VHH binders against Fibroin light chain (FIBL). Designs and how they scored, part 22

Target 1, 244 residues: Fibroin light chain (FIBL), of Bombyx mori (Silk moth) (p21828)
Amino acid sequence: SVTINQYSDNEIPRDIDDGKASSVISRAWDYVDDTDKSIAILNVQEILKDMASQGDYASQASAVAQTAGIIAHLSAGIPGDACAAANVINSYTDGVRSGNFAGFRQSLGPFFGHVGQNLNLINQLVINPGQLRYSVGPALGCAGGGRIYDFEAAWDAILASSDSSFLNEEYCIVKRLYNSRNSQSNNIAAYITAHLLPPVAQVFHQSAGSITDLLRGVGNGNDATGLVANAQRYIAQAASQVHV
Key: E = the ipSAE of ESMFold2; O = the ipSAE of ESMFold2 at other seeds; V2 = 0.75 times the mean of E and O plus 0.25 times the DockQ between their complexes.

## First folded at step 11 (VHH; framework vhh_nb_b201)

Design k_all (from h_I6 with S30R T99D F100L E107W; at its last look DockQ between E and O 0.43; V2 from the best seeds 0.00; counts 0 for: pae O 10.1 > 2)
Fold by ESMFold2 at other seeds, look of step 11:
Formats: structure tokens, C-alpha cells, sequence
Structure k_all (fold): chain B 244 residues (1-244), chain A 122 residues (1-122)
């Protein structure tokens, strides 16, 4: 344990862009309204900043991809659901259980299509912040709104893929989000879990550069329409190469 | 038995400073988020500041730049440094602890202190 005195994104000036993933993440977080975030979501933000500060690409890539997903979810004034995430989680865990990943491969297109649409919301934080606050996030509809999936089986697979202390700490916090009565917390848990499934994480590993460019553009206050399109293209390209 | 004990309140002139402390016992302090709330006479209790178990902080807009929350896990204590005090800061200040705390809602806090009076004269 250590004594820490930190400020939230609303209480500090935006970081100067030095090209590091940690700086990119920190400035991107400035665009979401902190007044409605739970302490558990703030703790995820801290873990992702620490991951982005590591010297390895895989940690940085994971941090920027998860940050983009969370910011997209928080950007609309009325949250959507987590059904796309729940579907890919369940399809993957069914594949692990059965040895047959055909259902999982079928779920990838819809999931990454949904991720790509959410990236459009990130750009809206810059160009239409006032209107975005009254917007409604994407909702696909499903039983439980995205709460019904095999959380523990998913995290068994995630933790088996890496012996990272960040993933172990993140598991504890995401489990709190998963068990929360708050729907925003539940949605964040599902999206983080889906992003970290080993084959999904590989897609983001391949596309993290384009996601970083998008977050940097948004963090600098620029209209990032072209950067969104570029990130969507790289995600789709990487998703087409998934092999389980 | 869980206890949260606030101290450091009192009477201060406008523009002055106070430092509130909240000493905690009966739970694993370093695993908990800590918050400060206040209630003025005739008004609803309102959020002031929050510090997570990892040390992330959040403040109400009315106190940003004037108040600083901090924690010392070795002493099981959370602090609120209040600078540039104004008459509207007059209230009873409460310390709260919870393992899952929503910034915009207080219903998730597990434990509350008894409060300490802060009075800011004009």
C-alpha cells in the first residue's frame, strides 16, 4: 500500500502530448464528464494509465483499446447496452468449452462493427459535445442488456493468456463492475472483458496504432473523422485475419 | 467496530483555511474509497470530494482549486485541506467510506462519520 494524492481529469490541465500512450490516454479522458463516473471506473482509468506507461507494445495497445471502448460508452448522455460484448464473450466461452469456434467466428463481424460505430461517438466529443450529452448510445437489445455471460470462464481464458499483474488487478475491479447494480458499471465490465478475450485482444494489438492516432486527434481538439474511418478500416482488416 | 471520526472543524474568517481529518478504524482502510460530504442548515447533504483506494480524486465544482483531498494509509486517515474559505462553505462536514462509491450518488457508502462543524464568518 502506498499513500497517493491524485487529481481527477477535471482538476488538472490537460497533459502535453509527448507521443506516449499514457499522455494520449490522459488527454482523451478529459473529454468525458467525470461527474457520473463511479470510483470503480476511476480505478480502471488508473490501471489503464499504468499499463500505457509500460515499455512494451502489448501493454500500451491493450490500454489504448480499452480506453477507446470505455470513452465511447461514456460519451453519450444516455448509455446504450452491452449486448454485442456479451454475445462475443458467450460465443468465445462456448467455443473454449466445446472446441468448436464456428459460433465465435460468426460473432466477430457484428462485434467489431459495433466497436467501429462506437468510435464515431469519440469524435463527437470534439465536434458536438453539447448535443452528444443528450444523445442515446447504441443498444442492440438482448436478455439482461448484456449482463448475462460467463464472466468467470472468460476471465479464466484471459488470465491464462498472460501472467500480467495488471490483468490480475483488473480482474478484481472488473468483477466489482460486473456484480454492480449500476448498468453503466455492468456495461463497462462486459466491454473490458470482451476487449481482453485473447483473439479479440489480438485484433486490438494489430489496430492499436490507428486507435492511438484517433485518441491523439481527439485529445488535441481536432475533428478526427478521417482518423475514425482509418481506425475502423484497421480493425476490420485485423478482424478478418483472426484464427482460433 | 467501525468508526470514522472527523476532526479539525471550527470557526474561521472568510479567506482562511482549515484542514479536516477523518481517522478510520474497524475495517481495512486501504481497500476503501473515502469521501467528504457537507450539509448546511436547511439544505440537502452534498458531495464535496472523493479519493479512491488507488488515490484518484474528484471534487464538486464549487470547491475545485480550493480544496484538496488526500489519504495516509499508514495512519488510516483521510484529509480535506480547505483553502480560500467562503461563507457558503459553512456546513457540517461528514467523512464516508465505501468499497464501491458513485461520485454522483451517496447511497453506496458503507460507513459515515458523525460530522464536524465548519463555520466561515464574513
Amino acid sequence: as target 1 above (244 residues)
Amino acid sequence: QVQLQESGGGLVQAGGSLRLSCAASGFTFRDYGMGWYRQAPGKEREFVALISWRGSTYYADSVKGRFTISRDNAKNTVYLQMNSLKPEDTAVYYCAAGDLIYISESWEYDYWGQGTQVTVSS
Scores: ipSAE 0.006, ipTM 0.323, lowest interface PAE 10.1, mean pLDDT 81
Fold by ESMFold2, look of step 11:
Structure k_all (fold): chain B 244 residues (1-244), chain A 122 residues (1-122)
Amino acid sequence: as target 1 above (244 residues)
Amino acid sequence: QVQLQESGGGLVQAGGSLRLSCAASGFTFRDYGMGWYRQAPGKEREFVALISWRGSTYYADSVKGRFTISRDNAKNTVYLQMNSLKPEDTAVYYCAAGDLIYISESWEYDYWGQGTQVTVSS
């Protein structure tokens, strides 16, 4: 596997949005402030805000991507499932275990399609907040609704790929979400885990600028339809270059 | 042997202040969110305030601006500073601990204290 970027390593921006990534994330969280959230989800929110305030691009990119995924999941009045996340997690961990990543490569289209649908939900918080209560989140359907995946194998791979104190702390909190009897907590655990799988994290590393633009547009109260389309395009481009 | 012990309740005149404390033992306090709930006779237990394990605070609308929750991880204690008290604040106040409990779903907290009475006279 290799880094898939439009930029050389020497050209990777030091700060997303000229140091405003943490404020962009904070503004985005305001849209779901009134939704019922577990304390563990609130703790993840704080970790992501701290990561966004770091001086390195990788921390900022991870924070904005995870934030977008979590907010999208919290936004629909009728929750979707985490089946796309669970499938990509299981396909990846099966690949690590077996050496055969064909299943993982096949899971990427549905997963990033699901991510793209989630980005549309973020825009709906601004343009159709009253109707969002009756919106249905994206769902693929599967046994357990996305609760069934190899959590520990996934996090072994995640932690092996990074030397970040935030990630170790996040593992502990996400494990509590994974083990919860609450379906919202379980879904968010799956989404966070999927976003952090090393090849998936590379896609979001490359597309983080477009995701930040989207969150800023939404945070300013603007119809962000064009920004959603742009983020979807950058994600699809980065995803097409994934090699394991 | 988990224990949450509230203290600081009592009788106070409207407009007055009280500070509640909740001392915790038997679990790793710094890893838990802490909350305050209250229950008046004949009413459901209702959310008052919570503080996350990293220190973020959240309040019910009815107490926002008047009550302040804080924690001291070195003393394993959470506090509720209650200012500008009103007769409708009269209730038994309960301390709770959990990290996977929704703010509005009090039955999902892992641990609860025995409560301390707060009575606000006109």
Scores: ipSAE 0.017, ipTM 0.468, lowest interface PAE 7.9, mean pLDDT 81
ESMFold2 (binder alone), look of step 11: mean pLDDT 84; pTM 0.865

Design k_loop (from h_I6 with I103L S104T E105K; at its last look DockQ between E and O 0.51; V2 from the best seeds 0.00; counts 0 for: pae O 12.4 > 2)
Fold by ESMFold2, look of step 11:
Structure k_loop (fold): chain B 244 residues (1-244), chain A 122 residues (1-122)
Amino acid sequence: as target 1 above (244 residues)
Amino acid sequence: QVQLQESGGGLVQAGGSLRLSCAASGFTFSDYGMGWYRQAPGKEREFVALISWRGSTYYADSVKGRFTISRDNAKNTVYLQMNSLKPEDTAVYYCAAGTFIYLTKSEEYDYWGQGTQVTVSS
């Protein structure tokens, strides 16, 4: 039906930040450590810190991208929705079943546009923290608010594309978030799942350096407006090269 | 049929130590986060310690450095080692389990034990 290309870990390994991706992630998490979190979210945080400490670029890139997405959803006081994530998940799984990825390709623009809005929320943790607690997270609107998608088909594809022990453990945790009655947990489940879809993960693989720069700037307490713009540009460039 | 059964409570002198146990059954223990809460007379139940199923630990500021939470998945048991006990540690201690739990929102835990009394005398 569909050949899904794995992350190209066979190329020369590269450190995103000379092996310091775990430190960048840890400092970025400090900005949301006082937010109320479920035990499942705390376990995802630990998996991502461990992934960032691995010596290979693919693990570091995945950890950085997922961390950025989760921090954005933890930063606003009122949850948005996960409609962009649900749409890209459903479009992808429909493509896997049918062999027709036109719908998936159409879903990428709105999804990565939404990712760009989320990156700006991360910068707001530094420059407008008091106002952020009253802000509403990004919302596109759709039936179910982004909770209706083929979770198991998506994770079948994710797990088939990688032999990472971190992804197997992450699947169990994200499934709990997916099945939760809490909308913040549901949104995080949808965005993690969307980030890990094999062609989406390739975009983040190619743009992880710019996302790392953003997280480092925020983690150091710096206004990262220029870094947000740079990350958005690299994501758009990588997204234009998606091939399924 | 889910059960959480605490044990190990009792009377202890200030500065002493006590080890609480909570045996679990009726669910897949290794998939759950486990926590300890306490309630003194006339006060709200408060968070003490939490251990995730991955083994990460979290503590209330008032007990950090003195209490240690641990788990034994082979025995379906979570423990709370309580050292350097103070009279203000006197409370009923409750074991709790959940897959979707918030550190500060105890009402969202899936399962609770019956509690075990800890009394610390001067």
Scores: ipSAE 0.006, ipTM 0.408, lowest interface PAE 9.3, mean pLDDT 81
Fold by ESMFold2 at other seeds, look of step 11:
Structure k_loop (fold): chain B 244 residues (1-244), chain A 122 residues (1-122)
Amino acid sequence: as target 1 above (244 residues)
Amino acid sequence: QVQLQESGGGLVQAGGSLRLSCAASGFTFSDYGMGWYRQAPGKEREFVALISWRGSTYYADSVKGRFTISRDNAKNTVYLQMNSLKPEDTAVYYCAAGTFIYLTKSEEYDYWGQGTQVTVSS
């Protein structure tokens, strides 16, 4: 059957904030201009909204963390790169192959540091909308700008570690982002992949409450400076507990 | 072999309505975002509307509130209902499909139809 939509996406009424993860991420997404999104990003957004509406905390936490990462990446007026994500992906997959995770452990600080810096960008959607063009995304610099990593080995590990009903669908879309000729799409693919690596996903599982509070603040149009600081602190605390 | 075939174009009076259809074959339709673009003589191709593979819609400012995009995955068809037509809507309308598509950048679509003419007379 067909559906008829009488409103433009720019004028669709915002979801009511009911405290649930699905409304939280939906309201936060409305702050990102649709001209800053690809159709592939819109497809990821839809998967994450559905994942957030599931009854289990793990699906909700994953959806919240991925949403925050993607929105932060899209909010930079001067794009960063995905080198921190590519480094953590390659260090993890190398560790799985070799049994030596020292490189992976060393990659975590830079990765979560960049995640934390990106959370500041989310708040800028509300407190400095006229200054967004000056916001600078983090850039480490590396070959390919973060496009060079073992995508399939990473997703083998991700799929083996989870029984989420949405994960195979997400793999298909993220693979299309990974294979895109568009650098923003490639960056999003890398960050989603890095967020879903099993030890990284555990950090976000433990810190998702603070990330949800941040997204709620932004989605409600509130200055979320204190909520950014809380999310950064809880991510750092959870990251310090990674054991591989 | 992928094909996108538009239909439903024609001549219509200003203020009238027209419904375009685009029948797709040769790919898994439910995995693709579908869009409509238009090109008037002497102008660049312009984004009109987009529907994601899951049904989310987006419109150009010039058509919001007048045009509605929809899809029927069972029939592998995307539609564009055009109401309150104006002479400035006169163009060749193209159907497009892609799995990775910027909303406004036509070079990101994987497949294009041949187009159907819409002419709105005063």
Scores: ipSAE 0.000, ipTM 0.288, lowest interface PAE 12.4, mean pLDDT 81
ESMFold2 (binder alone), look of step 11: mean pLDDT 85; pTM 0.874

## First folded at step 12 (VHH; framework vhh_nb_b201)

Design m_DD (from k_DL with S30D; at its last look DockQ between E and O 0.31; V2 from the best seeds 0.00; counts 0 for: pae E 9.5 > 2)
Fold by ESMFold2 at other seeds, look of step 12:
Structure m_DD (fold): chain B 244 residues (1-244), chain A 122 residues (1-122)
Amino acid sequence: as target 1 above (244 residues)
Amino acid sequence: QVQLQESGGGLVQAGGSLRLSCAASGFTFDDYGMGWYRQAPGKEREFVALISWRGSTYYADSVKGRFTISRDNAKNTVYLQMNSLKPEDTAVYYCAAGDLIYISESEEYDYWGQGTQVTVSS
């Protein structure tokens, strides 16, 4: 027996095929052409599937949220930028160094707004498959397109806050994406890094059920318009409760 | 000092099979993705297959179902099993290694082998 529902709780809904999120993630990945992936992105996909099948709830929630963000970035006909992610990363690391998180709190609105726009792109795979070539990924426009941020300080904070063995391996892979000359890979590195910042990860932890429903809908070829709206609502609700 | 040495090339009749090997030394093999590329006379070098450090594989459409890439980390070796060979498979085959391997971008490979000739006759 399985339950497909919406939670504000810490739980990801049980899958029809097993009690894990791994089949949901696997089906969602099928919508991205393998020829559009680097080996580093393929390795991230492998880690996320392992987290979804073998990890605790926090690992499963992280895998679901990262998968949604990566698929959105790979689906746009014209890549967006990573400016919202870079700003939240730098504001957070500045807060860790200084003890003052006011800049970080101010960066959250633009960042989660950008996340919400990325979720709109995921649904376009189903409702407008012929119009994705005109789609432009969300962009805020900043110097360097969001490639300039304190990557190592961010990952120091991420790794210090978690006992997950998956994160150590993921750091190595994401560093390769960060150092790539490919702008889409750079964008993905920034969004993964931003997703894993401890206060941001808590937002996605709380909203993971709604993101899982969205990926299931897209993975099965269903119109996910209502699921996008629901995921955006849960993300906004969780973001309003951030206390750092 | 890094070395990639291909072997196993040669002349084979159409429909036949051949297994290429690439022996690696001078780097931590387990940390690298490995790929095979080929170049026929008068053509650009083209992607054939890759295998990630975690074992995920990808193939060019022209070889799917006929070629299999594999790796043996204990022997620091990557293999390309080529079945149902066709004259259009005739090329010099190159082994490559890199931390970041993009299916469409060969310039991201850190190391390249010298190549081994595969010739498929009618």
Scores: ipSAE 0.011, ipTM 0.402, lowest interface PAE 9.1, mean pLDDT 80
Fold by ESMFold2, look of step 12:
Structure m_DD (fold): chain B 244 residues (1-244), chain A 122 residues (1-122)
Amino acid sequence: as target 1 above (244 residues)
Amino acid sequence: QVQLQESGGGLVQAGGSLRLSCAASGFTFDDYGMGWYRQAPGKEREFVALISWRGSTYYADSVKGRFTISRDNAKNTVYLQMNSLKPEDTAVYYCAAGDLIYISESEEYDYWGQGTQVTVSS
């Protein structure tokens, strides 16, 4: 289906459902609630549901964006890797140390391109679930499969940017995922960490309405092809505005 | 200091039921997730069920629909109701506690009970 854009650069951004992002997230999670899901992911799911139940837009936007990325990683029968996330994390932390963000700026296109591929997988949960079981998640290939990055430096920057108690709890859980022997857990740790890097988080803050619409469509069992395209467009537009 | 004491194990006929209890002391029970694991002879310890400190539950596929985990925070006790028991459920059952919402691997639990034997006759 083709969806016309309801908003322009000069209009009010798409609203998140009157503080009801938690229900949108919960329905989307039901599509990946099967016996093969790692127990480690349940801790992340609970934090994101709590974050989505907060009354402020920033918490809801963060929860929606992280949920979309995680569901995509859980949907393919053969997990991909986290190399795009690791690259953007390392490029950002190198930029923080050196004052030179050229590498970080160059990493954004590949990272958000990979995010866009993941959004396509979310729609496939509805329109082609049988074939998705045989699919391979996006993989770029790198040493360690995306496990090699400066986790602590990234989280120092994330925590320095906010006083949120949710981020402190999330750090503890994500650190356990990072240290897990399970590759799915490692991938989720990398993507959460990348999503929360301050300039990356701003992209998702600006595009969260479109991602929420996508998750709502999928959660209701609807073909969301047009909503995927719309979310990809808003993410690309927000990414073009990144300043470091 | 910390104690986890299981009870309720025993011998039961296939198709029967047992209810395991695990009484906890020495920590703030309400802040901990609780789980049940089991180990059959010659096998690795395997996950059975967990209940988060928020009350959310998760089950191994092999027991889903037959076992129910619950907690009574007033009594610092977690339960495992085991229905429609099969010979393959025969194992030592361990209660465990951890300070995460959900706990992904057995090594991540902070405290373990000593175990209670469940034996299901064919």
Scores: ipSAE 0.010, ipTM 0.351, lowest interface PAE 9.5, mean pLDDT 80
ESMFold2 (binder alone), look of step 12: mean pLDDT 84; pTM 0.861

Design m_E4 (from k_DL with D99E; at its last fold request DockQ between E and O 0.88; V2 from the best seeds 0.00; counts 0 for: pae O 10.1 > 2)
Fold by ESMFold2 at other seeds, fold request of step 15:
Structure m_E4 (fold): chain B 244 residues (1-244), chain A 122 residues (1-122)
Amino acid sequence: as target 1 above (244 residues)
Amino acid sequence: QVQLQESGGGLVQAGGSLRLSCAASGFTFSDYGMGWYRQAPGKEREFVALISWRGSTYYADSVKGRFTISRDNAKNTVYLQMNSLKPEDTAVYYCAAGELIYISESEEYDYWGQGTQVTVSS
């Protein structure tokens, strides 16, 4: 089997949310449906809707996780930075080149901590929608804001891990976001790239159910504070088990 | 050499209709999103409509329900059907193409047309 299928089919459910993942992410996208999105972000949104409609768990989990990250970045009126994502990307690609993944393992805590902050922003879509324009996106702070990293090496690893035509299409679009002079586009490019790194994707594969519950709660207009906490807990548990 | 050529503009009475066309060449049309923008005399260029490479459509609030963007990948052409025209719609209309187009950020477009005049008389 390929790296993507590291779990047995008997152990993993065939569907997230009984085949309703596409509906869940579509409703969540409505909360950020405005005129500020780039055509590249709209194209990624369409790819993710198609992935969520597939009959396999891995496609659905990837679609849910990427959607959550993108919505979180779009929910803030003032962009954060890409530093946590860039660090995990560079640490991973350095590990691939050198055979030493100690730096990558060290980068996971800060990265998933930053993902947890993004999940808090998703809940704000429901409980404080009028304040979204004034919110500040997550930022660690680093030289250059994390906009420069081993983009091509990371995508080589991502594409080598899967036969999916969705990833080839997504690569071309995300490269446009990476090369943009817009910092929100750069941040989204970094988080999509980091989410799709094979060992990071395993974390989201395991936690996709809790992220789906969060997106459903938000999409239904519910206060999702408890669902954010649950998603954060499952992500932390899965992250503690990462192997390369 | 990439070219975007608009056509179909002209003079029309309020409440009337026009259909703008934008013929594209020099790039793989089906890989690009297409947009329409307009600029009235003395005003900044503003977003009108966008159609993604997959066919999803987006509109400015001022034209929603009156304008329809569509594309024909076999003819490498994007269209803007403009119904229920108002004098406020008077402007030069521009076709734009790109894979990274922020609706609010006109500077991110890869290619622009030369524009076609639409004039709506009261």
Scores: ipSAE 0.006, ipTM 0.394, lowest interface PAE 10.0, mean pLDDT 81
Fold by ESMFold2, look of step 12:
Structure m_E4 (fold): chain B 244 residues (1-244), chain A 122 residues (1-122)
Amino acid sequence: as target 1 above (244 residues)
Amino acid sequence: QVQLQESGGGLVQAGGSLRLSCAASGFTFSDYGMGWYRQAPGKEREFVALISWRGSTYYADSVKGRFTISRDNAKNTVYLQMNSLKPEDTAVYYCAAGELIYISESEEYDYWGQGTQVTVSS
């Protein structure tokens, strides 16, 4: 009932933030510099900075969306689980095998709701960092804590949808995160994999501008509550248009 | 047989420089991240620097701007250039390798070297 300003593929701008997506990402990463990271997470960070430096919107949008999700996961003092991501991954890969995507469509609401909650964590780094470090990440409770999903089938679909050399490098690194003993690494692997599933990636492609605005606001040290709400709204709108 | 062999340590005057090397063999070097750690007498081992297999670097606050980690995949070697050395840099320096090296000591590291002594005189 409201006219919604969403970008179509033909209406997506050539670049994000006047070509400054890489600097927005770099400033956002500074907020989690003191968190414990694996060498694999540092490799993902560099891949995403390189993707943000490309001259095409799709690479920039993917880098921005993944960076936001990863920073949110690194920000929580006690990791939650990856059950929402695992459910989306498994529902999607089941749909690919069966031709029936009803389960996948049903998984999208809970998944993007969880993404929206993670965006709130990013703003909390600025306005309430002491409390966030003691926060427990959301735990939905599922077998394996979200570690049980068809990683290879998901990445087959991801790599088939794009001819990006960055995705090939990212696959190798995310596979190491997936196989890690560290639960934070496992959670990040699941969320990157879920973010890159082709219909999910389209949601982030359409909402990347609003996510970039959020990261810029946070990077400047500003309370970004309104920018979180705007990003959540654009994500929800894009999610309602998912087709498979 | 995996080997990590540190070299380049020794005695140096404060304000001086040293270049540590760690030669690796027995594994596919380009698939591994490499790190440097140090341990002073009576202290816990502490992180100094790491470099990923993609080339991303990270440093302890105490060495930022003074130390530089680098790697040469053709020679299977990681380096630590140490400039503006201070007496508090005195320690045994260890090279470490892993695919999932964490800065903290919360994750298993696949391989460690024997260490090389660095002593910085006042």
Scores: ipSAE 0.177, ipTM 0.601, lowest interface PAE 5.5, mean pLDDT 83
ESMFold2 (binder alone), look of step 12: mean pLDDT 85; pTM 0.870
ESMFold2 at other seeds, look of step 12: ipSAE 0.006; ipTM 0.344
ESMFold2, fold request of step 15: ipSAE 0.017, 0.006, 0.005; ipTM 0.461, 0.383, 0.264
ESMFold2 (binder alone), fold request of step 15: mean pLDDT 85, 85, 86; pTM 0.874, 0.874, 0.884
ESMFold2 at other seeds, fold request of step 15: ipSAE 0.000, 0.006; ipTM 0.282, 0.341

